VHH binders against O-glycoside alpha-1,2-mannosyltransferase homolog 6 (omh6). Designs and how they scored, part 30

Target 1, 298 residues: O-glycoside alpha-1,2-mannosyltransferase homolog 6 (omh6), of Schizosaccharomyces pombe (q9p4x2)
Amino acid sequence: MYFLILFSSNAELGEVLRTMRSVEDRFNKRFHYPWTFYGMDEFTEYFMSTTSTIASGHCEYGTKGITYTNHLQFILTISYLVHWDLSQVKPLVENNRLYQQRADALAQENLSYVYSPLFHSFQDWVVRSLLYHPQLEYDYVWRIEPGLKLVCEEKKDIFSTFKDSDIVFTNHVCERKHSGIYAMEEAIEEYKILNTQGDFSNIWVYSNNYTYCKYWPFNEILSLKQIRHNQTYTNLINYLLGSGGTYYHRWTESDILSAAFGVLRARANHMESVGFFLNDDVHYCPETIPYTGRCACL
Key: E = the ipSAE of ESMFold2; O = the ipSAE of OpenDDE; V2 = 0.75 times the mean of E and O plus 0.25 times the DockQ between their complexes.

## First folded at step 14 (VHH; framework vhh_enristomig)

Design r2 (from n3 with D105N; at its last look DockQ between E and O 0.44; V2 from the best seeds 0.00; counts 0 for: pae O 7.7 > 2)
Fold by ESMFold2, look of step 14:
Structure r2 (fold): chain B 298 residues (1-298), chain A 122 residues (1-122)
Amino acid sequence: as target 1 above (298 residues)
Amino acid sequence: EVQLLESGGGEVQPGGSLRLSCAASGFTFSSYAMSWYRQAPGKQREWVSTITSGGSTYYAESVKGRFTISRDNAKNTLYLQMSSLRAEDTAVYYCAKDFKWRSHNWPKYDYWGQGTLVTVKP
């Protein structure tokens, strides 16, 4: 029902416009779905006027005066955490030496941003706050990041293909498990002792001892209606967030969301006809749709 | 190729001031948040301050009110103005290209320069 670009800055306007033009030309000029923008800083009038001119639907921006620092200040002053639903975990989160030691260990596992409060706060904020934000009044959101380029024309309304039981419409990526991912798997094993809802045999799209596959968050359609009111999903999410693993184990929002969708046994519809590039380094080309001049893939 | 070169460290008396600089290249500086970290002798690395691409600033409580982070996007340079320096501020200071709030194109490792040493003398 709606488009969403997460975390665009004013300095990225050119890239944002190229992404919007691609999505508008290949899809949205026929459907006029609105765009919603969020960023760390207030958007300038120039950013808003230029993006709204290129959009075929209405544009919404994170409200001026929403303090982007509400949650960010929490994480950037981690030694002085406010009381949330984490009060029983507070001593562990406020022990900077333990956090730093775990970051050092994770850094040895070829992971970036393990020391960054900004990185950890973003992951936590997406899962804990953004997907429940009252400003997002939509049933569905398509998460589109700057740098995405659609390379095939999509004539069908992708949103019309959803069933009420679907929560995710996306592609997936496979990565090597790091020690934090093993910690998440252990936490979920502990969780299921007391919780009977859900199917814990399929927490990942696919996994073996050293690799796991999870849903891409940068070209992903989510049912906000379903996930806001699905108690199996919210119970697991609250448990994982309460463990502090986004900080101590470098869990990402895609790690957490993918595991929760797996426990739900949510149906993940493939974007089979949606060919795309992301910053020239990541791409997907449809296999079964003939190239008829409507795809510029390769 | 990302390059970060810290400078401006040195020895200073308690209560003194220093300004650290970090020259950046190999990426679109204006699009990224930038951060300072420090590592004291015998201790783990810790976060000091962050500035967003739009200029919003954040500080660890231990330095708030004494340190000021700033950036000059035209010169691709990050700064840390330190004042009222104390013995506990003695550390090697590192600048970092911080998280862009994306879910892709993350580097395989965090990049740190060699750092710049700040010593607050007794």
Scores: ipSAE 0.667, ipTM 0.876, lowest interface PAE 1.4, mean pLDDT 76
Fold by OpenDDE, look of step 14:
Structure r2 (fold): chain B 298 residues (1-298), chain A 122 residues (1-122)
Amino acid sequence: as target 1 above (298 residues)
Amino acid sequence: EVQLLESGGGEVQPGGSLRLSCAASGFTFSSYAMSWYRQAPGKQREWVSTITSGGSTYYAESVKGRFTISRDNAKNTLYLQMSSLRAEDTAVYYCAKDFKWRSHNWPKYDYWGQGTLVTVKP
């Protein structure tokens, strides 16, 4: 089973609708895959009503699960995963001094999110939801960022293509290296002391000396079935979350997952047949000529 | 133009209570998470509390159980109810516009109020 997933908020409804229109028009009108929306807050009736009118498949609306991670001395406690019960609110940051120290350090890199526990919690929530949320019991998910547009007409079933090739994730973006990447490598070296599973010789795929490549959660397909049912995957990902995760390091959910996929030599696809546009800095056109009939790349 | 104006600060005895307000304008208040920060003399500004557009609340460990963040979207106002105040709560308290949930749109803290001073002393 496959589905389209959007992590969004009520405030992003406009972008969500534009994205849905694009995806439906370019692809999903042919296959009618369901949409699933997740957010930190409950979606309004208006949000649900408007989005459901655009979707060619059914729409589902979920809320965040409650997560708890012990970050003390970078030790992972998997006592609490994603829970649907929102009554069990637990703190995610247990070492406030260390958090502050790390935040101050990262602030020197002009990162605007370093003092936002909410943002860090979002990153943690996304990862844990993908791994454990009971409503995401699908073989494949297509995570789409609000605002994304598809620029090419796609008549092939993308999910089937990925499944047939045993693709685990989409590795289609490359970013400039930053301090967080090196910190993650160190964390993985520590993990090696305790574990022997994986190929630690090549954590990242590099396009050049300045750029590392990973999947970007603005437009990526993930094999949740393979990830969730692989103890090596989940152990490594949880270790990284527990080793400071997004709170003590410059790590995002995409960094954590991509590192794990790299270590375990997961098969990736660049999804080159499907052009996309998010913004002037994040876009891809598979055609050399912008307007060929199949694609309309701005 | 985005504007945030804090009020309600003052002197209070230990164990006392105080309610801060932040009047917001220049943006769709109800669409954004809002946060309180504070800065004590000689210390770095620290996060105190956040309330999302949907009403979810988060607190620093140091203020949990004592502080309550709330909002009135009809009035474009953010509140911070402080109780059981301690000397270490003495600081300038700032209201901040938070970010929308976007995976690759990093939050910006480019809008702060002028702050309101809270002094807890006998």
Scores: ipSAE 0.015, ipTM 0.311, lowest interface PAE 7.7, mean pLDDT 78
ESMFold2 (binder alone), look of step 14: mean pLDDT 80; pTM 0.810

Design r3 (from n3 with K108R; at its last look DockQ between E and O 0.20; V2 from the best seeds 0.00; counts 0 for: pae O 2.5 > 2, placed apart)
Fold by ESMFold2, look of step 14:
Structure r3 (fold): chain B 298 residues (1-298), chain A 122 residues (1-122)
Amino acid sequence: as target 1 above (298 residues)
Amino acid sequence: EVQLLESGGGEVQPGGSLRLSCAASGFTFSSYAMSWYRQAPGKQREWVSTITSGGSTYYAESVKGRFTISRDNAKNTLYLQMSSLRAEDTAVYYCAKDFKWRSHDWPRYDYWGQGTLVTVKP
């Protein structure tokens, strides 16, 4: 009931293989959890055959054309969620005066990608995929990206170690609030009027009037059974998605998910036992000097 | 450091053609989506076209069928082939390093070229 998820492109195959090798060597060769891959373009046969050879579990790659017919809007939603495609969402940003006004305002606040339809659609797509993608019908997902290297031997099942968590995080990041974040806070206040479940007093990991902190959506485990099948989670997340804030307010997927976890008082635990490098640099090591030999953090 | 240098702009009569180029350096060009934007005097910056790392192309409706985006990963160069030009295409055109599918490599600000002026005469 557990799942590894990797976001990448075909151009990154070499780094994908190095990342997979470390996760397999340090952990998954003992547990054989499946991998699911997502990217902006169709994966080549070479990408799929080489990654499948490295994996000790089954591999799935985002597929085209899976359609569910029980609702017209559901059909359109599922087609989009199966395979990301900018063409399906570009009308939301083209010839849209509100979008342009918000982008210009956000550009004055020193934010990247405020004009990028690609960036905005990616954020929306990730959140909707975590909620609805038909290939993610598991209880938990471990989010992996190229550049990750596990550096500690993990003989225990990491999923079992954290089996009661809604989110298992590696770090949080703190940023200055921009006008889009204030808009999210306003949207959540409006949601509160009609919905009484949640702790609406502190929606972020930490915040004050000028700063907010959220979960870093990298090397983390998420409970899909909570995100997909707990109506309090799905209602709030869909409310935020339905506002269009990934487009109009430059919300990121981590903004949306972190706010939901905060409001709903998620069971959050630190991934304390798992050491890792990011891009060949030590990011986290659970060992200190003298080392026991479980980790290669040097 | 990331550098983007546009070239190929100029004056052209309606119905004419131009080819814009953008020389890129300071990053792994082949891993990123690349985009063209434009800004006419007194107007807001608008998206024109995007090409993904894998070569999939997307166009704003106003330029679809008239403009072709392409890339040469061996030369770290992005192109915009513009044909059937109209007066409303007059703008400064900007090359942009667009989004790579990552949760952790986001820059603090966008990387734009200096722009190249395209003027389509009435």
Scores: ipSAE 0.654, ipTM 0.867, lowest interface PAE 1.5, mean pLDDT 82
Fold by OpenDDE, look of step 14:
Structure r3 (fold): chain B 298 residues (1-298), chain A 122 residues (1-122)
Amino acid sequence: as target 1 above (298 residues)
Amino acid sequence: EVQLLESGGGEVQPGGSLRLSCAASGFTFSSYAMSWYRQAPGKQREWVSTITSGGSTYYAESVKGRFTISRDNAKNTLYLQMSSLRAEDTAVYYCAKDFKWRSHDWPRYDYWGQGTLVTVKP
């Protein structure tokens, strides 16, 4: 079973609708795959009603992610979902001094949310939900960011293509290396002391000396079945989460998952046939001529 | 050229309210997340709030429940409604443009305004 997953909030309804229209028109009207919406907040009736009218398949609306504790270095248990009860938010970090130190360092890189419990909790929630949430028992998921638009007509079943090739994730973005990536490499070296499973010789795929490649959380397909049922995957991911995760490092769920996929030599696809537009900084057109063929790239 | 111009700062008594504005130009305002930062005397600049292009909002713990970030894309303007102001809210408030972030990456900012001073005193 395959489905389209959207992590969103009620406030993003406009973008969600535009995204759904785009995906339906360009692809899903042919296959009618279900939509699953996930958020830390409950979706309004209006949200559910409106989105259901656009979808050609079934719509599901997820609730809270599962709480799971499996940390080796740090104990970062999320007992409270910030969006559900902000008044009950408690510090999630065990070492406040270290958190402050790391946050201060990251702030020097002009990064926001370094002091935001919400942001850290969100990242953790996403990873744990993808790995363990019972509502996500699918073979493949297409994770789509609200606001994303497809710019190419796709007549082929993307999911079938991925399945037939035993693709595990979409590795179609490369970005500049940063201190967090090196920190993750160090964390994995520590993990090697405890574990021997995996190929630790090449954690990241590099396009050049300055960039590393990972799956793109804005538009990605993941084999949840394969990931969830691989203890090596989940162990490493949980180790990284327990090694500070987003609280003590410049790590996102994308970084953590990509590292795990890389270490285990998971097969990736770049989805070269699928063009997309999110904003001026996040877009891709597979055709050299923007308004020819099956694509219309702005 | 990207430009951000803050306004609305001033003096206010504790418990009072103030609304800041940031006029943006030189980029597609509606496509980017926007943020407020502040810098108190003798302290480092700190994040206050962010609103995504889709309208999702985030707040620092120190201002939750008191501050409200909003935007008017038609006017290319970012707002910060401040209520229940405290002495510790005294700072220069800065408007910031996000680089590429939505919700699943560390947000980065590449442009800042000149700031507007907010002074909370009896």
Scores: ipSAE 0.053, ipTM 0.491, lowest interface PAE 2.5, mean pLDDT 79
ESMFold2 (binder alone), look of step 14: mean pLDDT 80; pTM 0.807

Design r4 (from n3 with S53T; at its last look DockQ between E and O 0.50; V2 from the best seeds 0.00; counts 0 for: pae O 8.7 > 2)
Fold by ESMFold2, look of step 15:
Structure r4 (fold): chain B 298 residues (1-298), chain A 122 residues (1-122)
Amino acid sequence: as target 1 above (298 residues)
Amino acid sequence: EVQLLESGGGEVQPGGSLRLSCAASGFTFSSYAMSWYRQAPGKQREWVSTITTGGSTYYAESVKGRFTISRDNAKNTLYLQMSSLRAEDTAVYYCAKDFKWRSHDWPKYDYWGQGTLVTVKP
């Protein structure tokens, strides 16, 4: 099966509905793929009833459940893993001197969010928990932000178009390497000594001594098959997460996932056949098939 | 543009109380988690508290039970009620618009206020 994933809060309902209407009108009304919503707070009844009314497929709502600890150890483990909140930052809250020293050093390297437990816990939660959510079956997920607008009629099934891909991306981002990225590269070199599976010759989309490029995580499709069932992926991810680098080195989920897909020699495809607009920032209209009446590119 | 204006700092005796405010503008306040940070002279900046859009609150262990974060979305204002103040709480306190997973935040500048000084005199 295939899932549409949308990150949201109750306060963003208006933008969520505009995105859902666009995706349903241009694509999903023909395919009825389910929507899964994630956020830090309980979704209100109004949010759930309103979004489920306009969805053509089943809706699931993943957030913290206040009863998830009540009965079985397995249920506790699942509930803890399937939602995001700041309760996972307690090691940082216990006056962690190393974390604070690293954050100051990274701030001097002009990095944003280096002091934010929310930032770090989100990156960790995505890689450690979200992509293993029991409701996400073994094929593909499409990660969508509120504000996405499909601008072309998508008659073909987007998931079928990319069925042999491990990652389908809209963009990649090139940044200067910071001390945390050098630390990740060193950790991967150490991992390579213990493990020969994978292609360690270039773990980034592109890199040189000073710059690296990684997949941009907004409007992307991921194969859960690689994430859940490829031992090279899971072993590398567990190694990286075990180092604590999402906290101590300010690794983002895109840093970790891009490096892992690079080591796997993931089959990557650019989403150039799908027309979309992300708020005021990014717009793409396919040049090979822009017609009057099929695309509303402005 | 994003603006965060802290106020309410001042000098207080040990055991005293202060209420910090942060007036926010230039963004949809109700759709962002908001945080307080502090930095004492010669010390590292540290996280103090976060409140989510839904009102869930989180605190550093050093302030838990003594500080209360709150927000008024109608007034675009973040608050920090501080009580049982200690000398170690002396710092500049900063209001911050916290992280949200969105394409327009990539790459992202930090969004901080200029801070308000809290001095607890032993």
Scores: ipSAE 0.742, ipTM 0.903, lowest interface PAE 1.0, mean pLDDT 80
Fold by OpenDDE, look of step 14:
Structure r4 (fold): chain B 298 residues (1-298), chain A 122 residues (1-122)
Amino acid sequence: as target 1 above (298 residues)
Amino acid sequence: EVQLLESGGGEVQPGGSLRLSCAASGFTFSSYAMSWYRQAPGKQREWVSTITTGGSTYYAESVKGRFTISRDNAKNTLYLQMSSLRAEDTAVYYCAKDFKWRSHDWPKYDYWGQGTLVTVKP
């Protein structure tokens, strides 16, 4: 049972502390789940001392190394990795012409970092870390973006609630399909042809013909135990990553992970009881609760 | 209306230094990551550097160790200090509003300025 914070440098300490304070005050002070921090660089003594002071549980500080092992605990993961230095990660680009073509297309859509190998590699790294990082071997992880604040007082153990209901992931958003999602659907169909064994009848989760549903990467809970132990799930993810992933497609780690959830026939929860605020574009206040005394939504 | 105005470009000799500025308006500057891009003649626009709301800085490999991105939230201004300039750094440099979150899609840089030209030549 750990909290995990992923970020690229010690420079984000301020946001990390604000997030920790919020999470502790609203939730973790009652349960004392430990915090685990990950970064590209070693954490400073100041980082470790200050974060340890805020945390109600113990704190761990890890590295980005990826190996596969399995543990049974709950963690909360906070990560902000827009341009994390992943220069040591080999790009999955084998067809430069195709990469350029696809990147150019994405550029026309005014998408950032389409020509950044670092950003592409980051997406791959995040997915692989969630699946295989030895320090992330927990039953459940709660991934939170640094800077996120909880706006509701939560007295219930969120992890226990998820576990008791056998919920596998948080489905925070159902949004309109874009070119990347259509491409992913095609890739999945191709995968079905190549792999006759397995249940691929319900890989994607849709709300309607024009929308797809996925977990929100800035505040989501995932059952890593279930996804890591499902070979079909991990094979599909590896296929998507191996097919070029974000290098050839408009895919994020969130898209890739969410697309495969259907393989598990996974139950999702929107965490409607947990309000949050990241910025003006990313926030949620439970509609039925904001003025009941449990939430403080602005 | 979001507005970004780059300045500070010009001609400089190889090995020289130059400081670019980007004046931002029309949005809460401090709440967004900011980035620099550049486009050389005949080449695609490429990412140069990003600074997050938390103060983390990131650089393209080609400029790492030579360029420094910074911001002054009080002045709504983004900076790019360039040193040890090379001929290959010649480009139009663009300031872009970026997004911290990736919930719906890749971050977008749908807002950028007119750019400022940097020419590195003897």
Scores: ipSAE 0.506, ipTM 0.760, lowest interface PAE 1.3, mean pLDDT 81
ESMFold2, look of step 14: ipSAE 0.589; ipTM 0.844
ESMFold2 (binder alone), look of step 14: mean pLDDT 80; pTM 0.806
ESMFold2 (binder alone), look of step 15: mean pLDDT 80; pTM 0.807
OpenDDE, look of step 15: ipSAE 0.013; ipTM 0.281

Design r5 (from n3 with S53Q; at its last look DockQ between E and O 0.35; V2 from the best seeds 0.00; counts 0 for: pae O 7.0 > 2)
Fold by OpenDDE, look of step 14:
Structure r5 (fold): chain B 298 residues (1-298), chain A 122 residues (1-122)
Amino acid sequence: as target 1 above (298 residues)
Amino acid sequence: EVQLLESGGGEVQPGGSLRLSCAASGFTFSSYAMSWYRQAPGKQREWVSTITQGGSTYYAESVKGRFTISRDNAKNTLYLQMSSLRAEDTAVYYCAKDFKWRSHDWPKYDYWGQGTLVTVKP
């Protein structure tokens, strides 16, 4: 089974609807894959009603995430996840001074949300949801960011294509390295002392000396079945989550997952056949000539 | 147009209390998390507190137990109740509208207010 997933909020309804329309018109009207929506707050009836009318398949709306605690001998522990009810969610920073110091340093590197406890918790929540949430028991998921548009008519079943090629994730984006990423390399070296599974010689795919490449949560497909059922994957991911990296190093879910995929030499695809537009800085057109063929790229 | 207008700042003695307000307009207030930041003279702007759409609250360690963030969605207003004020709390306090939730780097916040000055001195 396959499904489309959006991590969104009520405030993003407009973008969600535009995205759904785009995806339906360009692709999903042919296959009617279900949509699943997740957020930190409960979705309104209006949100659910309007999104359901756009979708050609079934719409699912997330429930509370699984409460999960992972203690692997680190200073910082994440015990609470983001749920529909956030009243009980609290950041778990054992060393506040160190957190502040590192956050300040990362802020100097122009990283966003380094001081946001919500952001840190969100990253943890997303990863844990992808790995463990019972509503996500699918072979593949297509994670789509609200606001994204498809610019190409896709008549092929993208999921089947990925399945047939045994693709595990979509490696779409290369980003400038920051000090947190170097810290992740160190964390993996520490993990290596305790574990021998995996290829730790090549954590990242690099485009140059200053960039690293990872899967792109804006428009990416993940093989949840393969990830969830691979103990090596989940152990490493949980180790990184348990280290408090989302706080001390502001690791995102994409950083954590991509590192794990890299260490284990998971197969990736860039989805070259699927054009997309998120904004002026985030877009891709498969066509050499933008307005010919099956694509209409601005 | 999004607007944030802070008020309630002023001079107060150490140990005193002060309540800041932020009037928000131009967006669906109840749909967004809101935050307070402050900037002391010669220092960088620092995070103080956040309140989510659902009412969960978070605080910087330096203000925990002394400051209370709250919101009135009916009035589109964010509050910061400050107690046990210290000299080091002297700063311009800013109201901030939360941005969207994404996993990629983006601007921290969409909009900031002009700020309100809080001075704690004997």
Scores: ipSAE 0.016, ipTM 0.322, lowest interface PAE 7.0, mean pLDDT 78
Fold by ESMFold2, look of step 14:
Structure r5 (fold): chain B 298 residues (1-298), chain A 122 residues (1-122)
Amino acid sequence: as target 1 above (298 residues)
Amino acid sequence: EVQLLESGGGEVQPGGSLRLSCAASGFTFSSYAMSWYRQAPGKQREWVSTITQGGSTYYAESVKGRFTISRDNAKNTLYLQMSSLRAEDTAVYYCAKDFKWRSHDWPKYDYWGQGTLVTVKP
């Protein structure tokens, strides 16, 4: 009931194959979990044939689905889009003086992508559509970025330690708060006045006046079952997305999900035993010795 | 160092055409979405068009049907073919290296070219 997700585009095929090789060699050759691929563009036949050849489990490639309706209507009206496009965001950014004024202000705070409909719509799409996509039917998803390499042998099924109540399994990143983050905090303070479900005492992994820490989304395991069936999570997400803050305040999917998991008091299990490198930027080794029988941390 | 150099702007009559170019260097061009923006005098910067890594194209409603974005990955060059130009299209046009979801590719600040002025004469 488990699967692996790899966000990719056809241009990244080489990195995708190297990442898949690493995950297959260090973990999945023993468990044969399926791979599901989502990207910004339609996958080529070459991409699909080469990735399916090295996978030890079934591969699914995102295709356009059909729209469905439930109590999450606002979130799920576009959940059938198997690849993302900008059509859903044009009314929010075109001829919108408030959006442009906020983008100018945020640019002065040294934030990137504040003017990019592509950036904003991708963040919105992840939260609004991808995590609710009907093709993601498994209990857990392991989100893996191309360029990631496992550097330790993982002989045990890491999913075996997860309880039904577990929601997120990731590392943390800490950043300086920008004016958009203060706006999110204010929105949540307003939300809780009439919505007393949840725990609003600590919405971030850690925070002070200048800094907040949030879940790092580039190597994480999520419980989709818990996310989809928790009304406290869904109500808060609908409120935050409905405010337009992904566009007006440059909120990222990590900002939104981390605050929501904080309100849920989600059980965050850090991947302390799983060693990985992500390109030249991130190196995590659970052991102090670079060469052990289990890990090769260099 | 990321560098973006726009060219091809100029003065044109209403109904005329121009082709803008953006020469890119300092990054793997084919791995990024690329976008055009414009800023008219006294107005805020607005999005014009985006082309993804795989060639999918998107346009602001005000330019749809009149402008065509394209890219040549072999030349590291982004293009904007503008046709049926109107007075409202008068602006400085900017090329932008756009979003790629990945932990190490989120820059501290956005990369902009110097812009190229397009003037549609009354």
Scores: ipSAE 0.620, ipTM 0.855, lowest interface PAE 1.5, mean pLDDT 78
ESMFold2 (binder alone), look of step 14: mean pLDDT 80; pTM 0.813

